# Miniprotein binders against q6w4x9r395to579: the designs that were tried, part 117

Target 1, 185 residues: q6w4x9r395to579
Amino acid sequence: GHCSLEGGSFVTTFDARPYRFHGTCTYILLQSPQLPEDGALMAVYDKSGVSHSETSLVAVVYLSRQDKIVISQDEVVTNNGEAKWLPYKTRNITVFRQTSTHLQMATSFGLELVVQLRPIFQAYVTVGPQFRGQTRGLCGNFNGDTTDDFTTSMGIAEGTASLFVDSWRAGNCPAALERETDPCS
Key: E = the ipSAE of ESMFold2; O = the ipSAE of OpenDDE; V2 = 0.75 times the mean of E and O plus 0.25 times the DockQ between their complexes.

## First folded at step 10 (miniprotein)

Design qb3 (at its last look DockQ between E and O 0.66; V2 from the best seeds 0.00; counts 0 for: pae E 1.6 > 1.5)
Fold by ESMFold2, look of step 10:
Structure qb3 (fold): chain B 185 residues (1-185), chain A 92 residues (1-92)
Amino acid sequence: as target 1 above (185 residues)
Amino acid sequence: GDYEEWLKEAEELFERAIELWKEAVEAAENGDFEKAEELLFEAAILTYEAAALAAEAAEHATTEEQEERAEELFERIWEFARRITRLIREIY
């Protein structure tokens, strides 16, 4: 299964459902019982300076009870905010520079993350077949059915990306701060 | 800030991105790989900006004709964006 975060604001789910959104928050990209220690992959969005979008992807975070790995354009940061030189390796996770423009996080539990650092920060998530039907978050539920990929954190299938995305915020980010508005229109 | 303006700007940025890509290819053929990289990166940035503008136009379309037109443009831009992205990964 492949999920992609491209062009600042575009997302394609594991079931190939495309959407775009705007928001300035951290969002749950992927949760699954297949990730050890309550692991989750998260995406951080902030105001954009490089695309015609109000917000764009600026970092990807892997977080579990044992690991915190933050990948941004110039830095890999772990627990306690410590910056790491690459390659960075734990028992189950290796983060390394794949090319001059790409980093890879490889794991023993079927998650692969590839991040393009330049010219635009983009992320590509690959999960093994054991994840099928067992994922939640912005990447959808990986069940082969695009009609319910917009399932909220409360388990409700929504017809719009906005409500779906808002439900997957990680933390106390006000929804109005993350939504497109045009008070002059 | 309306459908026609977004679509026109998307077309203009896409045309500029294609020209920058052609210049990047020429620079690479002449052995100027630093210039080729700079031009290719700029082409990629403009391509994704054009894609965002085409998507804005499609999201604000009020007729089926407008939506089809914006989606067709978006598909052409997105195909080019994917090609540039693959090239960047393969070269660099």
Scores: ipSAE 0.574, ipTM 0.829, lowest interface PAE 1.6, mean pLDDT 84
Fold by OpenDDE base, look of step 10:
Structure qb3 (fold): chain B 185 residues (1-185), chain A 92 residues (1-92)
Amino acid sequence: as target 1 above (185 residues)
Amino acid sequence: GDYEEWLKEAEELFERAIELWKEAVEAAENGDFEKAEELLFEAAILTYEAAALAAEAAEHATTEEQEERAEELFERIWEFARRITRLIREIY
């Protein structure tokens, strides 16, 4: 399964459903019992301009009981709050520079993350087949059905992205927007 | 009005992105990889901006025809975005 966060506001789920939203919060991208130690992948969005529609991905966070890894455009920070020089390796996670513009987080448990740092901060999540039907978050449920990808944290299938995305907020943040504001307003 | 304006702007940005991409290719062929990267970066930015505008147009379409037109443009832009992203990844 492949999930992507591109262009600052676009998401493509594991089931290949595309959608767009504007938010300035931290959202759960991926939760699964297949992730060890209650692991979760999260995305941090922030304002990139003056309007509500000017939002972008600014960081990706992997968080478990044992590890916290924050990948941003400028640095990689671990659970001790220190910026690390790459490659960084833990028990079952390795973060290294793939190219001049890309970082990669490799794991031993079937999760792979590629982050494009420039010119646009983008993230690409890959999970193994063992994750099929067992994922939750903005990346969807990886069950081959796009129609139920917008399942909220409470297990309710939504027809639009806004309520779906909002349900996966990891903090107390403003509500997400599905549409850009009218430039004429 | 907004629909047509968004669609037009999306198309214009997309066209500019394509031109930048062409220039990037030429720069690379000439061995100026730094310039090529710069141009690709600019192309990528414009491409995703164009995609956003096309998506906005689609969301504000009042007819099925308008929606289809905007979606078609979006798909074209999006495909190009993926190509550019791939190229960027290949630059070491």
Scores: ipSAE 0.704, ipTM 0.872, lowest interface PAE 0.7, mean pLDDT 93
ESMFold2 (binder alone), look of step 10: mean pLDDT 84; pTM 0.800

Design qb4 (at its last look DockQ between E and O 0.01; V2 from the best seeds 0.00; counts 0 for: pae E 10.9 > 1.5, placed apart)
Fold by ESMFold2, look of step 10:
Structure qb4 (fold): chain B 185 residues (1-185), chain A 92 residues (1-92)
Amino acid sequence: as target 1 above (185 residues)
Amino acid sequence: GDYEEWLKEAEEEFERAIELWKEAVEAAENGDFEKAEELLFEAAILTYAAAALAAEALEHATTEEQEERAEELFERIWEFARRITRLIREIY
């Protein structure tokens, strides 16, 4: 299965359902029992331009009991707050430069993350077949049915991306320093 | 500063996760196991979010006191997450 986070805050789920949202928050991208040590993949979005409706991906975080791996738009890779030289390897995770513009996080548990650093910060998530029907979050449920990919954190299938995305926010996001209104929009 | 904001958000999210877990236990005691399972999934999601927020606070800590406080909160939240996630895996 493939899930993509592309410029303009576009997302395509594991079941190939596309949507777009505008938000400044951390979101649960992928949660699954198949991830070891209670792992989860998260996406951080922030304001990317002069308009408050322009948001983009700024970091991807893999969090588990053992690791907090952050890949940021500033090309710094950290684990548990320490910057790491690439290639970087744990028992079950390897992070390396795939090309001059792409980083890859490969794992032994069926999760692969490819991050495009330039020209636009984008992310591509690939999961193995053991994840079928076993995922939750912005990447959908991976059950082969696009009609219920917008299943919220409360288990409700929604018809709109905005309600779905809002349900996967990580807590109350900090208040933006920038204006909440745009008289020119 | 940023440390205090991240830590506060972690504590608030953790409290919400605990309340959902309590509701799940009550639903199970009333025989509503479908509701209990749905509440456990939501509690797990909030608990993961709280753990990430606590880990973010740790990365913004500038003193030994702040670092130890954030680590202790993270460990408490993570232990709670492990219990919920293990239970969810067992119903599969």
Scores: ipSAE 0.005, ipTM 0.280, lowest interface PAE 10.9, mean pLDDT 76
Fold by OpenDDE base, look of step 10:
Formats: sequence, structure tokens, C-alpha cells
Structure qb4 (fold): chain B 185 residues (1-185), chain A 92 residues (1-92)
Amino acid sequence: as target 1 above (185 residues)
Amino acid sequence: GDYEEWLKEAEEEFERAIELWKEAVEAAENGDFEKAEELLFEAAILTYAAAALAAEALEHATTEEQEERAEELFERIWEFARRITRLIREIY
């Protein structure tokens, strides 16, 4: 399964459902019992301009009981709050520079993350087949059905992205928007 | 009105992105890889901006025809974005 966060506001789920949202919060991208130690992948969005539609991905966070890894455009920070030189390796996670513009987080448990640092901060999540039907978050449920990808944290399938995305907020943030405001209004 | 404005802006931004892409290619052919990279990066930024504009157009569509046109444009832009992204990844 492949999930992507591109262009600052676009998401493509594991089931290949595309959608767009504008938010300035931290959102759960991926939760799964297949992730060890209660692991979760999260995305941090922030304001990139003056309008509500000017939002962008600014960091990706992997958080478990044992590890916290924050990948941002400028640095990789671990659980001790220190910026690390790459490659960084823990028990079952390795973060290294793939190219001049890309970092990769490799794991031993079927999760791969590629982060494009420039010119746009983008993230690409890959999970193994063992994750099928066992994922939750903005990346969807990886069950081959796009129609139920917008399942909220409470297990309710939504027809639009806004309530779905908001349900996966990891903090107290403003509500996400699905579209820009009318410039004529 | 809103639909046409968004669609037009998307098209214009996409065209600019394409031009930057062409310039990037030319720069690379001339051995100016630094310039090529810069232009490619700018092209990528504009491409995703164009995609966003096309998405707005789609959201403002009131007819099936409008939806189809906007969707087609979005898909073209998005495909181009993916190509650029792939190329960027291949730059070591």
C-alpha cells in the first residue's frame, strides 16, 4: 500500500483515493496493530501563507513507546530532542539520506517512509501486505475499497474529507477546510 | 464565473510550469546543472500550484461538462507533477 502527501494539501490513500484538505494541525496518518510498540505515523501541517488555503506539510513524525522521530525540512529530531546526523539507527528503524533531496526511514516491520525535502516537503508512505485492512488514519484503511477510506477515528464513514480529517487530529487545532474560500467573497 | 476563473488560472500556471520545465531541460543540455535544478524546482512548485487551482475549479463546477474539463486538466497537471517529482528523486 502506498500513501502520499503531496503539494502541501493533497493526500492519496493506500487505496488510491485522492483528496485535498487545508489544516494546520498534527494528524494521524497511520495507526495499525502491525506497528510495534503502539507506533503511529503523523503529519504536521502549518500555515504557509496568509489565507486558510495556504497550508503545507512541514513535518512527519513517527511515534511509539520507544521512539520519536521527527523529520522536518531542516532536521531530523529524535526522542531526546537532538538533531541527529544521518544515518540514524535505532533497534528497528533507520533514517538515512536517500538523495540530495530525499530522506528515507526504513523499518524492520513493514513500514517505509520517503520524505522529499525540497522543493516541496512531501511524504510517501509504504506498508506491507500484512497491513491490509488494519490501518487507520488519513492514509485510509487499506482494504481495497475507496468508498470507506474516509472512516473517522470513531469508525464512521464520511462522504467528505473535512470531518474525516478533523477526526484524526492529534491536537487541539482549528477545523480543516476542504476548499479555498471564494476569492470573490 | 468562478469556475472559469479557477480553470483559466490553473491552465496559465500549468503553462508556466511547462515552460520552466523546458528551460530546465535546455539548461541541462548545456551542462548548467545548477540552473537546471533551480528551474526544475520552480517548475515543480508551479505544477502543484496549478493542480490546486484545477482542484478549485473542479469544486466550483456546476455542470457535468465543467467537472469533466476540470478533472481532465487536473489529471494532466497531476501526471506532470508526478513526472517532475520522479525526476527530482533521480537527481543525486
Scores: ipSAE 0.674, ipTM 0.864, lowest interface PAE 0.8, mean pLDDT 93
ESMFold2 (binder alone), look of step 10: mean pLDDT 83; pTM 0.790

Design qb5 (at its last look DockQ between E and O 0.05; V2 from the best seeds 0.00; counts 0 for: pae E 13.5 > 1.5, placed apart)
Fold by ESMFold2, look of step 10:
Structure qb5 (fold): chain B 185 residues (1-185), chain A 92 residues (1-92)
Amino acid sequence: as target 1 above (185 residues)
Amino acid sequence: GDYEEWLKEAEELFERAIELWKEAVEAAENGDFEKAEELLFEAAILTYEAAALAAAALEHATTEEQEERAEELFLRIWEFARRITELIREIY
């Protein structure tokens, strides 16, 4: 399956459902029992772009009980807070420069992350078929049905991206679409 | 300027991705699922590269018309990515 974070604010799920949101938070992209050591992939968004209401992707984080690998828009790769030279290799993970504008994190457990550094910071998540029906988060559930890709962290299918995205926040931050939603909704 | 160049390149890559998708569909209809999968993954790569260029154009848009055009292209690319995912699912 393929999930993408593009244009600073656009997401396409593993089931190819596109949506856009604005928010300044860390969000869970992908959780799955297929990821070792309680692994999760997260995305960090912050203010960026042509207006104060625009946000964009600033980092992608792979977090497990053993690793916290951060790939940030300033092109620095860290693990557990320590900057790393590329190629960077652990037992299960290799981070390397794929091209002059792209970094790749390859793993032995079926997760691949490609990060475009320029012209705009973007991320492309690929998971093997063993993840089918076994994912949660902003990338959706990978079950071939786009109607339930907006499933919240409580397991509720929502009709709007903003409620769905807000449920996957991994920190204390404003709701994803403060200016574009009715405060009384 | 850079907006027009990025948007034009996005359109060209997207058109190439569509051609690869058509070839993949033909291969799948003929039962050659190895080739169909290769073509679909190549189409997906080009689709996301096109999306990156459309997003770059959006970030450098200086008018509402430019912003709307780049967003419309980006959304078309999104819908195409969903179609590719559905076809990949049928192969597996």
Scores: ipSAE 0.000, ipTM 0.148, lowest interface PAE 13.5, mean pLDDT 76
Fold by OpenDDE base, look of step 10:
Structure qb5 (fold): chain B 185 residues (1-185), chain A 92 residues (1-92)
Amino acid sequence: as target 1 above (185 residues)
Amino acid sequence: GDYEEWLKEAEELFERAIELWKEAVEAAENGDFEKAEELLFEAAILTYEAAALAAAALEHATTEEQEERAEELFLRIWEFARRITELIREIY
């Protein structure tokens, strides 16, 4: 399964359902029993301009009981809050520079993350077949059915992205906007 | 702005992005990877801006025809965006 966060506001689920939203919160991107130690992948969005529709991905966070890895445009921060030189390795996770513009987080448990740092901060999540039907979050449920990808954290299938996205907020943040405002305003 | 304005601007940005991409490819072929990267970066930015405008148009379409036009353009832009991203990844 492949999930992508592109263009600052666009998401493509594991089931290949595309949608967009504008939010300024941290969201659960991927949660699954297949992730060890209650692991979860999260996406951090922030304002990129003055308009409410000017939001973008600014960081990706992997968090478990034992690890916290924050990948942002300028740094990789680990458990102790310190920026680390790459490659960084701990137990079953390795973070390294793939190219001049891309970082990669490789794991031994079937999760792969590629992060494009420039010119636009983007993330690409790949999970193994063992994750099929066992994922939740903004990346969807990876069951081959796009119609139920907007399943909320409470297990309710939504028809639009706004309530779906909001249900996966990791903190108390403003509600996400589904529709674009006037880009010329 | 309105539907037609957004769509037109999206198309214009997309066209510029394509030109930048062509120049980037040429630069890469000539071994000027620094220039290629610069051009690809600009192309990528314009491409996603174009995508945003096309998406806005799509969201504000009031007729089936408008929806189809906006969707078609968006899909074209989006496909191009992926190509640019792949090319960027290949340039070390």
Scores: ipSAE 0.509, ipTM 0.792, lowest interface PAE 1.1, mean pLDDT 92
ESMFold2 (binder alone), look of step 10: mean pLDDT 84; pTM 0.803

Design qb6 (at its last look DockQ between E and O 0.02; V2 from the best seeds 0.00; counts 0 for: pae O 5.4 > 1.5, placed apart)
Fold by ESMFold2, look of step 10:
Structure qb6 (fold): chain B 185 residues (1-185), chain A 92 residues (1-92)
Amino acid sequence: as target 1 above (185 residues)
Amino acid sequence: GDYEEWLKEAEELFERAIELWKEAVEAAENGDFEKAQELLFEAAILTYEAAALAAEAAEHATTEEQEERAAELFERIWEFARRIQELIREIY
């Protein structure tokens, strides 16, 4: 399964369902029992351009009980705030520079993350077949059915990306009512 | 902004991105990979910006004809983005 975050605002799920969204928060990309130590992959979005509707990916975070790895455009930061030279290795995770423009996080548990640093910060998530039907978050549920990829954190299938995405907020983001300034429908 | 303005700007950025892409391909064929990189990165940025504008137009379309036109443009831009990514892989 492949999930991608491209162009600042576009997502394609593991079931190839495309959507776009606007938000300035940290969101759960992927949760699964296949990730060790309650692992989750998260995406951080922030404002871009001249319009409040324009946001872009600024970081990807892998977080578990054992690891915190933050990948941003020029920096890999771990659980104690320490910037690391690449390659960076733990028992089950290796982060290395794949090319002059691409960074890769490879794992022993079937998750692969490739981050394009330039010209636009983009991310590509690949999971092995053991994840089929066992994922949650912005990357969808990986069950071969695009009609339920917009399933919220409460298990409700939504017809719009906005409600789905908002349900996957993580961290200290403001409440949704405070953020209804988008001129789109 | 409105549908017509977003769609027109998307088309203009897309045309400029195509011009930059052609220049990048020529530079790469001549072995000038630094120039090709600069041009290709500019083309990629404009392409994704154009895609966002086309998507914005589609989301604000008030008729089926408007939505179909914007969606068609978006699909052309998105396919072009895939070609740019292929070229980036070939150069690097």
Scores: ipSAE 0.376, ipTM 0.734, lowest interface PAE 2.9, mean pLDDT 82
Fold by OpenDDE base, look of step 10:
Structure qb6 (fold): chain B 185 residues (1-185), chain A 92 residues (1-92)
Amino acid sequence: as target 1 above (185 residues)
Amino acid sequence: GDYEEWLKEAEELFERAIELWKEAVEAAENGDFEKAQELLFEAAILTYEAAALAAEAAEHATTEEQEERAAELFERIWEFARRIQELIREIY
C-alpha cells in the first residue's frame, strides 16, 4: 500500500482515495498492530501563509515506545532531541539520504517512508501486505475499499474529510478545513 | 586501523543483505510476498547500515586509495539499495 502527502495539503490513502484538508496540528498518519513497540507515524502540519487555507506539511514523526524520529525540512531529530547526521540507525530503523532532496526511512517491519525535502515538503508511505486491513489514520485502512477510508479513530465512517482528519489529531488543535479538490490540479 | 575495520564491517553487512535479498526473491517466486517484503526490508536495513559504515570508512581514509575504495563500496551498496527498493515497490 502506498500513501502520499503531497502539495502541502493533499493526501492519497493506501486505497488510493484522494482528499484535501487544511489543518495546523499533528495527526496520526499510520497506526497499526504491525508496527512494533506501539509505533505510529504522524504528520505535522503548520501554517504556510496568512490564510487559514494556507497550510502545509512541515514534518513527519515516527514515534514508538523506544524511538522518536522527527524528519523536518532542515533536520532529523532523534530520541535525545539532537539533530543527527545521516545515515542514522536504530535497532530496526534506518534514516538515509537518497538524494540531495530526498530522505528515506527504512525499517525491518514493513514500513518505508520517503520524504521529499525540497522544493515542497512531501511524504510517501509504503507498507507491506501484512498491513492490509490493519492500518488506521489519515492513510486509511488499506482494505481495498475507498468508501470506508474516512473511518475515525472511534471506528465511525465519516462522509467528510474534516471530521475524519480531526478524529486523528494528536493534540488539542483547531478544527481542520475540508476541500474536495483533485490533488493533480 | 579504523578504516579497515569500518570497511570490513560494511562489506560483511552488505554480504548479509545480499543473502536476504536472495531469500526474498525465492519467497516471491514461491508466491509468499509477505515474507519476501519482510526480508527485503531487513535487507534494506542492513544495506543502509553498510552504507553508513562505508561512508565512515571514507572519512577515516588516510590515503586517496583508501578513500576511493570506500567510495566504490558505498556506490555498490547504494546501487543495491536502489534495487531492493524497486523490488519492494513491486510487491504490494
Scores: ipSAE 0.017, ipTM 0.324, lowest interface PAE 5.4, mean pLDDT 88
ESMFold2 (binder alone), look of step 10: mean pLDDT 85; pTM 0.819

Design qb7 (at its last look DockQ between E and O 0.02; V2 from the best seeds 0.00; counts 0 for: pae O 6.9 > 1.5, placed apart)
Fold by OpenDDE base, look of step 10:
Structure qb7 (fold): chain B 185 residues (1-185), chain A 92 residues (1-92)
Amino acid sequence: as target 1 above (185 residues)
Amino acid sequence: GDYEEWLKEAEKLFERAIKLWKEAVKAAENGDFEKAEELLFKAAILTYEAAALAAEALEHATTEEQEKRAEELFERIWEFARRITELIRKIY
């Protein structure tokens, strides 16, 4: 399963359903019992301009009971709040520079993350087949059915992205706005 | 020491990953694409773990030679991981 966060506000789920939203919050991208120590992958969005439609991905966060890794354009910060030199290794996670513009987070439990730092901050999430039907969050449920990807944190299927996205907020933030996907992005 | 233990373990996992990749190829050649996919992901997981161990070895290096060896191994593992990942991405 491949989930992508591109163009600042575009998401493609594991089931290949594309959608767009504008929000300035931290959202759960991926939560699954397949992630050890109650792990979750999160996306941090912030304002990139003056209008409500000017939002962009600014960081990706992996959080578990054991680790907290924040990947942003400028640095990789761990649970101790310090920027780390790459490659950085934890028990079962390694973060390293893939290219001059790309970082990779490799894990021993079937999660792979590639982050494009520049010119646009983008993220690409890959999960193994063991995650099928066992994922939740903005990346969907990875069950091969695109029609139920907008299932909220409460298990309710939504018809629009805004309510779906809002349900996966990790904090108290303003409501997300939905916009049409741009095929050129 | 710690360096050698981490390095050797990384090498072992990497070898296992390569073996799984070969099995995946064989499965694909036999038309068992589901099995091939499964094996590829397993190979990827082991590769990532191997990379983590190689990185640990690098952190425990006390000589320039040790650093060089660990770095070279890490690069080899990384390249393999990249290729596997790219292949997996093409499946979906």
Scores: ipSAE 0.015, ipTM 0.269, lowest interface PAE 6.9, mean pLDDT 87
Fold by ESMFold2, look of step 10:
Structure qb7 (fold): chain B 185 residues (1-185), chain A 92 residues (1-92)
Amino acid sequence: as target 1 above (185 residues)
Amino acid sequence: GDYEEWLKEAEKLFERAIKLWKEAVKAAENGDFEKAEELLFKAAILTYEAAALAAEALEHATTEEQEKRAEELFERIWEFARRITELIRKIY
C-alpha cells in the first residue's frame, strides 16, 4: 500500500483516495498493530504563506516507546531530540540519504518512508501487505474500499476531509485565527 | 478569492511553470546543469501551487461547466506535477 503527502497539503490514501486539507497541527498519519512498540507515523503541518488557507508539510515523525524520529524540512534528523548524522541506525530502523534531495527510512517491520526534502517537502509511505485492513489515520484503513477511508478516530465514517482530518490531531494545536490575532504568543 | 480568481491564478502559475521547465531543458542541453536544476525546482514549486489553486476553484464550483473546467485544469497540472517530481528523483 502507498500513501503520499504532497505539496498543497494533498494526501492520497492507501486505497488511492485523494483529498486535501488546511491545518497547522500534528496529525496521526498511520497507526497499526503491525508497528512495533506501539508505533505511529505522524505528519506536522504549518502555515506556508500569507493566508490561513496555505499549509504544508514541515516534518514527519515516527514515534514508539523506544524512538521519536523526526525528519524535518530543514533536513535535520533527530531521535529523542538529539541530532543524528546519516546514515542513522537503530535495531530495526535505518535512516539514510538516498540522493541529495531524498532521505529514506527503511524498517524491518514493513514500513518504508521516503522524504523528498527539496524543492518541496513531500513524503511517500509504503507498507507491506501484512498491513491490509489494519491501518488507521490520515492514510486510511487500507481495506480496498475508498468509501470508508474517512473513518475518524471514533470509528465514524465522515463525508468531508475536514472532519476526518481534525479527528486525527495528535495534540491541541493553536488555531490559525489565534496566530493571526496574537503573533507574539 | 472566488472561483474565477483561483482558476485564473492557477492558469497563470501553470503557464509560468511550463515556461521554466522549457528553460530548464534548454539549460541542460547546453550543459549548464546547475541552472537546469534551479529552473526545474522553481517549475516544481509553481506547479504544486497551481494545483492547489485549481483544487480550490473546483471546491467552489457552482455549475457543471465550472466543475468540468476546474477538473480538467487540475488534472493537467497534477500530471505535470508527477512528471516533474519523478524527474527530480531520477536526476539524482
Scores: ipSAE 0.504, ipTM 0.813, lowest interface PAE 2.0, mean pLDDT 84
ESMFold2 (binder alone), look of step 10: mean pLDDT 84; pTM 0.813

Design qb8 (at its last look DockQ between E and O 0.02; V2 from the best seeds 0.00; counts 0 for: pae O 2.0 > 1.5, placed apart)
Fold by OpenDDE base, look of step 10:
Structure qb8 (fold): chain B 185 residues (1-185), chain A 92 residues (1-92)
Amino acid sequence: as target 1 above (185 residues)
Amino acid sequence: GDYEEWLKEAEKLFERAIELWKEAVKAAENGDFEKAEELLFEAALLTYKAAALAAKALEHATTEEQEERAEELFERIWEFARRIQRLIREIY
């Protein structure tokens, strides 16, 4: 399964459902019992302009009981708030500098992440087949059905991206706004 | 136990990555660059996962033979990774 966060506000789920939203919060991208130590992958969005529609991805965070890895626009990889040299290893997670513009996080448990730092901060999440039907968050449920990707944290299927996205907020933030635009545009 | 499992898994992932790379090449040859890019990224992900596992195996090697095997595999994987990354850089 492949989930992408592109163009600042575009998301394509594991089931290949595209949608767009504008928010300035931290959102859960991926939760799964397949992630060890209650791990979760999160996306941090912030304002990129003056209007409410000017939002962009600014960081990706992997958080578990044992690890906190932050990949940000500043090409800084941090674990528990400390900057680390690349390549960085922690237990089952390794972070590499792949290119001048791309970082990669590899794991031993079926989660892979590529982050494009420039010119647009973008993220690409790949999960193994063992994750099928066992994922939650903005990346969807990876069950091959696009129609139920907007399932909230409470297990309710929503018809709009905004309500769906809001349900996966990791903190108290403003409500997300929805715009239906093709992420490939 | 753990060493052999990690090494074997690394090999498996590496082989899969090579297959994906081949598919990417075919896609590119057919003019499907979007698919090619997707496959290349997937190949890259698997490659580095394989590298991570190989490195882990290396760190937990208890014999010289184990170290040599893990190191050799790691080097092969990294060489391949470099090739993939060169291609990815050309896309952007």
Scores: ipSAE 0.131, ipTM 0.518, lowest interface PAE 2.0, mean pLDDT 89
Fold by ESMFold2, look of step 10:
Structure qb8 (fold): chain B 185 residues (1-185), chain A 92 residues (1-92)
Amino acid sequence: as target 1 above (185 residues)
Amino acid sequence: GDYEEWLKEAEKLFERAIELWKEAVKAAENGDFEKAEELLFEAALLTYKAAALAAKALEHATTEEQEERAEELFERIWEFARRIQRLIREIY
């Protein structure tokens, strides 16, 4: 299964359902019982600087009881707040520079993350077949049915991307829909 | 209205991105990979900006004709974005 975060605002789910959204928050991309130690993959979005309403991806975070790995727009990889040189390796996770523009996080548990740093910060998530039907978050549920990919954190299928995305916030941030409708600043 | 302005700007940026891509391919064929990278990076930036403008037009479409027009343009731009992303990976 493939999930992508491209062009600042575009998402394609594991079931190939495209959508886009705007928001300045950390969002849960992927939760699954297949990730060890209650692991989750998260995405951080912030204002793009192009207009007050546009947002783009600035970091991807893997978080579990054992690890907190942050890959940021500035090429910084951190674990528990400490900056790391690449390649960076734990027992289950290796982060390395794939090319001059791409970093890769490979894992022993079937998750792969590729981050394009330039020209645009983008992320590509790949999960093995053991994840089928067992994912939640912005990347959808990976069940082969696009009609329920917008399932909220409460288990409710939504018809709009904005309500779905806001339900997957990982912190107390302004709602994407609310911010988009605010007056110009 | 604003729908027409977004769509027109998307078309303009898309045409510029195609020209930059053609120049990048020629530079790469001549072995000038530094120039090819610069041109491809600019083409990628313009392509995604064009995609965002087409998507914004689609989100504000009020008729089925407007929806079809914006969606068709967006799909063409998105297919081109796939081609640029493949070339960026290949230049390295």
Scores: ipSAE 0.566, ipTM 0.812, lowest interface PAE 1.6, mean pLDDT 84
ESMFold2 (binder alone), look of step 10: mean pLDDT 85; pTM 0.822

